# VH-VL binders against q9nrl2r1430to1533, part 107

Target 1, 104 residues: q9nrl2r1430to1533
Amino acid sequence: GGVHELSAFEQLVVELVRHDDSWPFLKLVSKIQVPDYYDIIKKPIALNIIREKVNKCEYKLASEFIDDIELMFSNCFEYNPRNTSEAKAGTRLQAFFHIQAQKL
Below, E stands for the ipSAE of ESMFold2; O stands for the ipSAE of OpenDDE; V2 stands for 0.75 times the mean of E and O plus 0.25 times the DockQ between their complexes.

## First folded at step 7 (VH-VL)

Design s63 (framework fv_erenumab)
Fold by ESMFold2-Fast, scan of step 7:
Structure s63 (fold): chain C 104 residues (1-104), chain A 121 residues (1-121), chain B 110 residues (1-110)
Amino acid sequence: as target 1 above (104 residues)
Amino acid sequence: QVQLVESGGGVVQPGRSLRLSCAASGFTFSSYAMHWVRQAPGKGLEWVAVISYDSSDKYSVDSVKGRFTISRDNSKNTLFLQMNSLRAEDTAVYYCARLSYYSGRTWFDPWGQGTTVTVSS
Amino acid sequence: QSVLTQPPSVSAAPGQKVTISCSGSSSNIGNEYVSWYQQLPGTAPKLLIYENNKRPSGIPDRFSGSKSGTSTTLGITGLQTGDEADYYCATWDDSLSGYVFGGGTKLTVL
């Protein structure tokens, strides 16, 4: 993990943020809007938090970055029933991520 | 049956205080965010404040910041709005409402019947 | 000047159809679910539509909702005199960190 790897993480996060299916993942889920979320999800995360961690150089290895993105998708599928717009968006965005992550 | 009942409204002079209460029944009060929404005579609905189920998160409109405090007592199934330094512009019917939710979708239901606050000299 | 823009009034005759628009932005309707409320004169608001297009128990299918992009509409068919009311859209706004209501639309049944 060096500066070149961190630049790759930033580029990938930007691609995820720009994707049409990123809307459920842009920010941490609100306790106001989704009060039962934090009873179910023990390790909340979102793209804005991941991007901040990239910018603060908190990822030393590609595997750490990939683990946080996969945690984000895992949380989505754990909380959201499969027939929801969130779960469907998560499925499509995760597939996109898996293709892009092969380059890491 | 789920119900919300507001109380504590009245006629007060500018600069005075009132505390509104909203008594909840028929659902697990401690699992829901709760709101205050007001409506001035002849005007539209204006959201005032919200409090999370555990009181850790609170938001309010800027015009009431520093004057109004939203709070709750989950042991009594009661929501409160402490209104200090009241102004003529605060004259309204005040409704409490539950923030109902399903998988990140939210809506206001049920609503209370409202309690009237008139700030007048 | 409301964050969510509604026409101030609409009118139609009994039996006709009317649509009420509600326009917002990417910080509210564009990324959040919308609900609609009916307020009969002298009463508290009542939920009509939630999750953009779903009706709660007791709301007739004459009432419908739809959402596209940063706008949503409430449709009312088979208008009745009892439908005379103010109608409000509502959603969360990320930029304001709070809930917003449309300015309201007064429906007059002629």
Scores: ipSAE 0.253, ipTM 0.718, lowest interface PAE 2.7, mean pLDDT 90

Design s64 (framework fv_erenumab)
Fold by ESMFold2-Fast, scan of step 7:
Formats: C-alpha cells, structure tokens, sequence
Structure s64 (fold): chain C 104 residues (1-104), chain A 121 residues (1-121), chain B 110 residues (1-110)
C-alpha cells in the first residue's frame, strides 16, 4: 500500500466498523462498567479514535495506521480470556483485517 | 476509615441553583467512579449520575440532562453535583456513593449519609 | 416507567423466610451483575449483596441472592424485626446508558 493513502485507511476502517465482530471495538471500553481494564491496559484505543485520527490526517505512514489497529487487537487479547465472546470476535475481525490490509 | 460526607443541601425556590459536595476520605478517591443517587420523600432510590475516576466518562438520568452537571476534583478528594433550573420534582435526599468494582462487576459501596434538597415556592 | 420490577411490599412473621423478586430484561439483569441494598428507616442504603450472590463482610448468611435469566431474587431466612426495611435491586442498563434501581420492596415483620 501507498504512503499517505488516507482514502484507503478510511475505506478499511469503515469495513471494520461494518463487520459483525466489531462490537467490542467500536468505542473505548467503559471506565464505569470495566474500570479494571485501565489498570491492565496502558494504551487503550478503539475504532472511533482510529477513524478520527484518519479524518484528521494524523497517520503519516501506513505502518502507523496498522500499528494502531494491531494495538487494538493486542489489548483485546491481553484483557479478555481466549474463550470469551470478545476474544473470539477479536480473532475473527483480526483475520478479516489482515486480508483487507493487503490492499494498503 | 472509608467515609463519604455530603453537604450543600438546603431549601431553594424553583428555577434556582444549588451545588452539592461529597468529601471522600479513607481510600484512593482518584481510582474510583462516583455516583449521585436521590430519594424523594416517601419514594424509592433513583440513580442520578456517575463520573469515571478521571472525569472522561459521565452519564446521567434523562430527567436531569442539561440541568445537572456531575464533576470531581481529585486533588481535593471531592465529588460535586451542580444543579441548575431546579424543579419541585428534584426535592429529595441526595446521596453520594462510590462505585466499587471487580472484574467487570460494579456495585455501590460505601454510601454517604445524604444531604436534603427542598425545592419549594 | 420502572425498568426493574419489584413487589411493593412483602410481609411474614418472625422466624419465617421471604423472597423478594426483581425482574428486568436482557439490556440490564440479563447481561450485567446485580447488587441489593437494605435501607432501614431514616438511614442511608447499605450494601447487602453484590455480584449476584456475594455478601460483604458483616452481612449474615440469612441474606442470599440469586440470578436466573433476566430476574434476580433476594432471600431472607430466620426473619427478625430488625429486618423491617426497604430493599432495592440495582444494575447497569445498556439501553439507557445508566444505572437503574428497582422500585423498592417494603418488608414488614408482621
């Protein structure tokens, strides 16, 4: 993929948002409902934040965009045990992302 | 000695404002979300608002949106409720409560003793 | 407009057992942990049960909680006159983006 391809990043994040398995990733984990999340996860991120960064042209390299998406999945697997619905959704969405990211 | 002490209640006319405070001691205040819960005379408990440990997340019941603002000052271990455009139906005892938590579970403990707000003409 | 439904009152004799129900939906009790609170006349509420069925230190084992589907129940055995109080269930509601309390149940010991 091309450096500074903001349209490609926008298309990819939209496809992730529309995926059935995006529900754990749409917005930051609640600091009210899951406050211990923030004791464990030091760099929280979600699709709404990534999309905002794309729209503000904050990604200068494709690798920076990919790193933020991978951080999101890494956080999911760090907090959630393998057998949870969150971890299973993350596994499927990450596989989908890896296929789509080949276009970058 | 985990303790919550509310203050700032009183008698006020409709349309006026009051600011409630809740002073926390005996625990790391900056690590916990905090609640306001109210109870009208002879009625049940009604949740009013919650604020996250860092103030980034806030939720309130629809009937107070645009009128009440929850805030906190972690340097002073104090929770606030700014109540504007008060109505007769806001008459209640107002409790502050800590949001205790464990692995995705949350509950209200401890509770303060409450402060009384009466809105009357 | 109550999201969580409790019976308004329940009564029994000393030494008997009572159960207080709290019914909700999939947006609250169905996918969240539940807590229960006791409010003695003229006092602030006090935690009785958290995480559906756990008791904090100082709460006697006469008090128990259980959750099944979209409903939860508070059980009180060996009923005492000092148990006369209002009892409330509480949980988070995903549809309302906020916490909800049941309407409360007044327990009268005859």
Amino acid sequence: as target 1 above (104 residues)
Amino acid sequence: QVQLVESGGGVVQPGRSLRLSCAASGFTFSSYAMHWVRQAPGKGLEWVAVISYDSSDKYSVDSVKGRFTISRDNSKNTLFLQMNSLRAEDTAVYYCARLSYWKGSTWFDPWGQGTTVTVSS
Amino acid sequence: QSVLTQPPSVSAAPGQKVTISCSGSSSNIGNEYVSWYQQLPGTAPKLLIYENNKRPSGIPDRFSGSKSGTSTTLGITGLQTGDEADYYCATWDDSLDGYVFGGGTKLTVL
Scores: ipSAE 0.369, ipTM 0.763, lowest interface PAE 1.7, mean pLDDT 91

Design s65 (framework fv_erenumab; at its last look DockQ between E and O 0.51; V2 from the best seeds 0.00; counts 0 for: pae E 4.0 > 2)
Fold by ESMFold2, look of step 9:
Structure s65 (fold): chain C 104 residues (1-104), chain A 121 residues (1-121), chain B 110 residues (1-110)
Amino acid sequence: as target 1 above (104 residues)
Amino acid sequence: QVQLVESGGGVVQPGRSLRLSCAASGFTFSSYAMHWVRQAPGKGLEWVAVISYDSSDKYSVDSVKGRFTISRDNSKNTLFLQMNSLRAEDTAVYYCARYSYYKGSTWFDPWGQGTTVTVSS
Amino acid sequence: QSVLTQPPSVSAAPGQKVTISCSGSSSNIGNQYVSWYQQLPGTAPKLLIYENNKRPSGIPDRFSGSKSGTSTTLGITGLQTGDEADYYCATWDDSLSGYVFGGGTKLTVL
């Protein structure tokens, strides 16, 4: 909730964005390129949206921030079969996130 | 009986404006992204623009950016192309096409029969 | 010019087979599904192949598609004079944030 948590959330989001495997998660999935995505994924989320929510102090609890990050990965695995580049990137970035989140 | 019918083509002078319409029937128009594709006389197909099913996303080819605006009215099953600052190179048959999809794959089906735009003095 | 490269023309006698190549890049054919379109003289384009190699209902099995790497190929066997048309490959291009067609291939059945 306080200033220290907001700085930690921002630092973690920056580290996620810098990661090589962030490319599927930077912005919401295109409705043009993937028209059926929003038939399947009901709560879309991406790193740019999470970053804006941090900047606007919209997270009241650390659990809310973590839930959005985990939702982002869950959406990836729900839509993308296991052998896709998107799902493999998601697996690696999620592992990185778990390591960074434990340091808090 | 899925059908697309373009209208609004004609002969106009350079620098003028024209608005094309595409009337859709026989399918749920609001479930599909829609495209405009053009073909200059004797030339190949050139993609022009796309609009998402809810109008939230739009893309267009660089040569028409700032001049052409794609839009839709889902309550009237109609796609539009507003063409401003027309140039001679915009002379073409303009087709509308439905962006059909299945399991992450997309393609154009059906196409309309086209409406002709001629930009000439 | 077109992002996807096709030969400008191809010809063969009735009953023979032709192939039409389409070369692209990793930003289009290399990571996207490809479709092919037939345009008979004076008519609108018509879907011929979708999802790289699938035929819509009503397209005979003498039309086939394939994709390998950044290239795709349309095959037509048992050529008929009614097959004289322009043929286009097409797909989305991530780098351009737009759709792209090949330059088209004019098929002549001699």
Scores: ipSAE 0.093, ipTM 0.706, lowest interface PAE 4.0, mean pLDDT 91
Fold by OpenDDE, second read of step 8:
Structure s65 (fold): chain C 104 residues (1-104), chain A 121 residues (1-121), chain B 110 residues (1-110)
Amino acid sequence: as target 1 above (104 residues)
Amino acid sequence: QVQLVESGGGVVQPGRSLRLSCAASGFTFSSYAMHWVRQAPGKGLEWVAVISYDSSDKYSVDSVKGRFTISRDNSKNTLFLQMNSLRAEDTAVYYCARYSYYKGSTWFDPWGQGTTVTVSS
Amino acid sequence: QSVLTQPPSVSAAPGQKVTISCSGSSSNIGNQYVSWYQQLPGTAPKLLIYENNKRPSGIPDRFSGSKSGTSTTLGITGLQTGDEADYYCATWDDSLSGYVFGGGTKLTVL
């Protein structure tokens, strides 16, 4: 049910945040450090935003939650070359997410 | 030619206010974050504050928090530093610097020639 | 007191090599690109090295930068009298949410 899904989303977000490879995704990319980021990425998102949406019960379906998480990774891979630390971290974190998402 | 020109420096008493300006030319001002950096007489460089290209993000060094405010007017290609409650230790040459960037790398280039602020009783 | 640590001074004769070290931590040099700046006496700072080891236009190749771990080094070969200046390393610090400079190194050409 909805309550169980909400709990599952919360738990998954906590697990993602605690993961060693979450550092690129904890908050939105800095406009100061990466000035061209928002010229390229049109739908920016981060784990803190996703967590807020979870807390506000904005996700009615698991698919909506998953879509936002996948968007987060998609943005990372769109902006960062594959050999960057961010992309590598994203690859590992996404793999972790895919495993955990099977429980939803 | 890319150029930054600071102004507004002067001699003021402690507790007074001063507003510095930095006029930018030769580049798309609204595409760059801008910084203030100061240098006390005979001392090293000290970072003061930064403002994003759209003013949505600002940071400043702890010693000036609550007293200094960085701002900008992109329509006038001008960077500002409002300095309130000035102290003797704020005495310095104040530089504005463009935050140049490439693919996540950032650096200061160019620098203005600086404007001198002297706080003394 | 500077977040980044530099030697206060270095000196060498013309034509010699000098290195200036800059040590930080994982929250700054460890995670960020480093830039170096030259400040000639009575002048504003000038970009010398960016992105750890890249030279902007107009900077001769006798200036070099390198980074390893939480430290960076500026190298100057073929030292000239005109190189006498203060040199500063700089980078962003994630923990402070601000930019940080080294304390500066005064280079004297003997």
Scores: ipSAE 0.491, ipTM 0.846, lowest interface PAE 0.8, mean pLDDT 95
Fold by ESMFold2-Fast, scan of step 7:
Structure s65 (fold): chain C 104 residues (1-104), chain A 121 residues (1-121), chain B 110 residues (1-110)
Amino acid sequence: as target 1 above (104 residues)
Amino acid sequence: QVQLVESGGGVVQPGRSLRLSCAASGFTFSSYAMHWVRQAPGKGLEWVAVISYDSSDKYSVDSVKGRFTISRDNSKNTLFLQMNSLRAEDTAVYYCARYSYYKGSTWFDPWGQGTTVTVSS
Amino acid sequence: QSVLTQPPSVSAAPGQKVTISCSGSSSNIGNQYVSWYQQLPGTAPKLLIYENNKRPSGIPDRFSGSKSGTSTTLGITGLQTGDEADYYCATWDDSLSGYVFGGGTKLTVL
């Protein structure tokens, strides 16, 4: 029971998840549907993994949290050509993240 | 020489179990997702299940969920399908197939020769 | 009915051309690559076309594929008796989280 409180990192992850452009980032890229992704991307990550790390108190510094979010965007741009809907969504969501991260 | 060989089929009564195997050779088995596809006598191809290269992701057709389990042993280059609570409608030739890929596209190649499962009383 | 719709049969004379259609939706053909398979009687399926329109080595150029919107077509020219087989289109379906095959088309060379 009781009142549930969210950390600053949890609040920011919730805002990212709710964003219209979060769809490529909600879960790890499918190893079945995108089979060459894991040949190219050596450090896969997604919002569900980042949120779990926040809830388990695995981020000791704000920079560690920011690094994981930036890794997620970096992976998107490395795998997806710039003219794809995934890359375009990533560009917009990353801009949104940079504005929100100023609150940290 | 890239090859898949299925085994483990047979004739069983309804409600019983069978375990199918698919032995892979000639390629790096641990780098590919693998599928099971079946074909009932005189009918078309029906996808059954898929497993990722590392076993972390699995999907199956709704009609076999809770009854069939796909698994693999990368150390033995072998794919498995554990079939429990078998029904007459599971009667089919069962094929394994490699999920070949290139830059985001996927296709089935090679295919095994198939193993026959007959569920009858 | 299957999720991907094919005619149950097509027929033509030796040397003629046939086209086999395959119709789906936005959750499968509309957003995924398509492959086609040939199944000779009593044998396992064999890859004919992958990535909508590409042929693997060993498949003659008499076989072609195309995709437009939510439909795809297999073309076979210069028909031979050895082309008598069942033909299947196939792709991933996002809404089902699974792979789907067309119902199959039996080709008869009369």
Scores: ipSAE 0.338, ipTM 0.757, lowest interface PAE 1.8, mean pLDDT 91
ESMFold2 (binder alone), look of step 9: mean pLDDT 91; pTM 0.927
OpenDDE, look of step 9: ipSAE 0.484; ipTM 0.844

Design s66 (framework fv_erenumab; at its last look DockQ between E and O 0.89; V2 from the best seeds 0.00; counts 0 for: pae E 4.7 > 2)
Fold by OpenDDE, look of step 9:
Structure s66 (fold): chain C 104 residues (1-104), chain A 121 residues (1-121), chain B 110 residues (1-110)
Amino acid sequence: as target 1 above (104 residues)
Amino acid sequence: QVQLVESGGGVVQPGRSLRLSCAASGFTFSSYAMHWVRQAPGKGLEWVAVISYDSSDKYSVDSVKGRFTISRDNSKNTLFLQMNSLRAEDTAVYYCARLSYYGRSTWFDPWGQGTTVTVSS
Amino acid sequence: QSVLTQPPSVSAAPGQKVTISCSGSSSNIGNEYVSWYQQLPGTAPKLLIYENNKRPSGIPDRFSGSKSGTSTTLGITGLQTGDEADYYCATWDDSLSGYVFGGGTKLTVL
């Protein structure tokens, strides 16, 4: 990926973080708070991790970046029932992401 | 019925040690993080420490770090708080509390009735 | 001194409504669920509200919770003499890696 792609990734992450529905995704789930989370979710990821990967230029393809974002949402929907605030937030944020990702 | 019962409180001099216990019953103890919360006389609640369900993670408030150690024995459904180098400001009722959860939502329920620790010369 | 800030006291007559505020920051209330606890004189704390606005079984609907931004509010309607107690908000704090409580609010029924 070129400099332009990197900048696009950075901008998109910033927009995701600033979104009102980003709160479930800002950091990794705490084992203290959610004992069974890591028994269910095998590839945990969050926006802070994705941001770090972007900053380190670890994404060579847009598809790799998109895959991590989708994984983040997938994890949310796998663990959280549909009626939870997390799942609802995830649904809205993912929709936002899909719109923004078209610009990549 | 879900129940927590603290024990081990007493009167000790500064610099001494005390070990508190919390006996759990009525639920799968090994599936929950457990907490200690204390309350000095006439004061508010102060969080003290937490231990994960498998003891892999522990955190405590800064004021007790290096002096207090939280631990648990899941085979005995018991939570512990080892208190060393006790100070007058450690005087309080000490509560154990289960961290109940649904998803990432957590709350303290139930609470024990507390055990009193008095540190005085 | 407490990470979460509550008014030290509130008071009202029986039948009236009272609200207790609890203010924090983005590292706690802003990103975490809040719970409220009632402590009657000489007793252990009791869960009053969990997950910002949910009541456990046995808690009457006179008690309510709400959250907005980095603040939460406990509401009590139809105040009764038996509601005279201390009330605490609590949540996890990411920056401290621990739970935090408000300073507590003493509710007096006039």
Scores: ipSAE 0.229, ipTM 0.800, lowest interface PAE 1.7, mean pLDDT 94
Fold by ESMFold2-Fast, scan of step 7:
Structure s66 (fold): chain C 104 residues (1-104), chain A 121 residues (1-121), chain B 110 residues (1-110)
Amino acid sequence: as target 1 above (104 residues)
Amino acid sequence: QVQLVESGGGVVQPGRSLRLSCAASGFTFSSYAMHWVRQAPGKGLEWVAVISYDSSDKYSVDSVKGRFTISRDNSKNTLFLQMNSLRAEDTAVYYCARLSYYGRSTWFDPWGQGTTVTVSS
Amino acid sequence: QSVLTQPPSVSAAPGQKVTISCSGSSSNIGNEYVSWYQQLPGTAPKLLIYENNKRPSGIPDRFSGSKSGTSTTLGITGLQTGDEADYYCATWDDSLSGYVFGGGTKLTVL
């Protein structure tokens, strides 16, 4: 318990952060840069927040961790039109995540 | 039409204060982040500060932190810059600009005509 | 020093083409969208390019933008005397938590 679960989630988050397509997901979207984001997206999340939750042992189940990652991608596709660089990066990073998540 | 008009500039001695205003018209002011950008005589553009549409988030360049405060009144469609402890290097034309956006892409448009601040002894 | 580096000046003859570079880092241009501004003498800046390569209404197609890695360029073809101005790139910088402008490039049309 605890340490083992933290290690598995931490490894996956580090792999996501290091991926070339992680740039839209590294930190929370700013109200400065995207003022209507929080009117559209009701449950904002980003890799830095997910990593902090992992480090604080806030995920009780692997499904909770996976749900937060999937929420991050869902938010991306809800806000960003399909032809944007953000949506394309999200599509590639989500595919990478699905492969890596098989380890969990 | 979309328009920004700055006012409040003037000549002031070092250590004094000035408050700049930017009056917005022709768009929903409360939906946009707003900026102050300055330009010293014969020099380039320098970003000064930004405020979110709801005033909950603010950023400024390090050289003005603790001295300048950006604020807004959405009921009056007006942006403010309170400038305290003014220094000679604060001498510049101060522009108001709207942060236009599409997704994560942002840009400065429109711009005001600018108001001149001269800090001189 | 400016965080975004531009050549201080560039010059060319009418009808020629010119490119103005703007170099940054992974904390700004490498990670963010870029915009470009034209400032005619004695006037406020005017948007030329947004979202790396898009033109607002009213900007002729002689003006173009491109971004590659941590650098961006503004291209101007069919140069006209009315293009004499200062040109600035701009973007958000993650390490500074603020916006940055390039140092500006003065374009002279001979």
Scores: ipSAE 0.283, ipTM 0.777, lowest interface PAE 2.5, mean pLDDT 90
Fold by ESMFold2, look of step 9:
Formats: sequence, C-alpha cells, structure tokens
Structure s66 (fold): chain C 104 residues (1-104), chain A 121 residues (1-121), chain B 110 residues (1-110)
Amino acid sequence: as target 1 above (104 residues)
Amino acid sequence: QVQLVESGGGVVQPGRSLRLSCAASGFTFSSYAMHWVRQAPGKGLEWVAVISYDSSDKYSVDSVKGRFTISRDNSKNTLFLQMNSLRAEDTAVYYCARLSYYGRSTWFDPWGQGTTVTVSS
Amino acid sequence: QSVLTQPPSVSAAPGQKVTISCSGSSSNIGNEYVSWYQQLPGTAPKLLIYENNKRPSGIPDRFSGSKSGTSTTLGITGLQTGDEADYYCATWDDSLSGYVFGGGTKLTVL
C-alpha cells in the first residue's frame, strides 16, 4: 500500500479502540499481572502496537495489517478459556472487525 | 499452609539503609509476582514495588525509584526490599503480598503481618 | 490525592447496609480487575473481593462488589460491630506500571 491504505488502517484501528469490547486489547498483557501469559503466547500484539506500526508505515500490504489484528484475537482465544470475559469480548470485537474490514 | 513472614525492620537515621526480607512457604514461590505495600502511621495502604516471578520485570512507586530495589531468590523462597537513602516519609509498616491470579484477574492473597520501619533522627 | 478516590468514612447502625465507592480512570479501574481489602484495627489487610465481584472462601455473601465504567462499589449488608475496619479498593494502573490503592474508607458501626 499507499497513503490511502495507511489512512484506512488508522481509521479501522481507531474504530476498534473506541469499541466497548476493546479493553482486553488496548495494551500488551502485563507479565507481572499475568505471570504465565508469555510462556503460552509467543507472538504478543495489542492495538497500541498495531497503531504504532501503522504510524511507522510498517505494513506494506493490507494482509499484513489484517494478520496482526487476527493474531491479536487468536492470542486471546488461545490464552483465555471460552467462558471468560476476555474471550467473550474478543468474539464480539472480532465480529465487529470483520464488518469494518470489508472497507479495505 | 500458605504463609509470608517479613523481617528486617527497625529504627534507623535518615540517609541510612535497611534490607527487608519476606520468607514464603506453602506454595510454589517461583510461579508468582511478589509485591511490597506500606502503611505510614495513621495512613492508608501505599503500593511500593513489584517483581515478576522470574525477576525480568520490576516496578516501583515514583517516590522510591532510585532508592529502593526489589529482588527475589527463588531457590530460597525469599523476597527482598533493599531500602537506601531512607527518609522520614518512609516510616511505615511494610507488608509483602503474593499476587494471586486466575486468567487475567489478579489480587493480593496472602499478606504477611508486616515489619515496622521507623526513620527518625 | 489518591489515584483511586474513596470516601474517607461511612457509618451506619448494626443491621443496616452501606456502600463504599471507589472511582478511578481508564488507566486503572476502567480496563482492569478490581479487588477489595478489609483491614481490621491492628491487623494486616485481608482479601474481601476479587475479580470485581467474587468472594474468596470464608467471606459471607453480605459482602458484594460491582464495577461500572471507571467506578467500583463494595456493598455490605447486615452490618455487624465486627465490620468496623478500613476498606481499600485496589487495581493495576497502566500509566504508573504498578498497583494503586484507594485512600481507604473507615467504616464505623454505631
């Protein structure tokens, strides 16, 4: 991509951050708060990091941006059992993302 | 039985150092982040510092940064707080606490009974 | 000047109920789990509520917790003289990279 795609990535990230179910995904999980997280999750990612990668033009293709967003959700579902508040929020935000991603 | 026991408190002059210890028993110490929390006379609880289970991450409240160092020895089930350049405002009961967890939820349980540090001339 | 704001004191008669509020921000309560602690006079703090609204074993159901937005509330019904204590909310704060406690609320049972 070009400048238009970078603006679209930024807009989508802003919409994800504003969503009520974004709370588990805003920043990386703290190793202090959740001591075994990084033993299980080897490729951590969060919305603030994705937004910085957009700002630094690190995404060359829309698929790379989408892959990071999907990795974020995959990490959530791998670490958190389905009945947790985190997994439920992830399911709803992922559904929202899929709708918004049609704009790409 | 899960237990935390603090030691090393005492009366010291401003500018001096103390090292607090917290002996842990009854649980896998190396699986938990550990914290120090203090309470000045007649005041509320103030979080002081945390160390991750493997010592890779350490954080402390701004008022003690550069003066206090949290550490642990997992082979001895012991948490430490090295307190340098002590000030009168550091006078408090110092508690160690285990950060218990389930999923992303965390809380302090158990607490030790505390050790008293008095910094006065 | 506490990051988490609690009323400094509350009081009520035996058998009545009280609520203790705790207000914070998006860097703490808004995006983090909250726990509550009871500190009886002369003793160490004790866990009362975790995960916003759960009770550990041995805590009676007259103690309850709730969270909405950037605020959390401890509820105590059927007040007893033995409930006289200081009560603290606590949570992680991302901006400070550490835990924060509320200033504490002294409960007096008249």
Scores: ipSAE 0.202, ipTM 0.757, lowest interface PAE 4.7, mean pLDDT 91
OpenDDE, second read of step 8: ipSAE 0.199; ipTM 0.792
ESMFold2 (binder alone), look of step 9: mean pLDDT 94; pTM 0.948

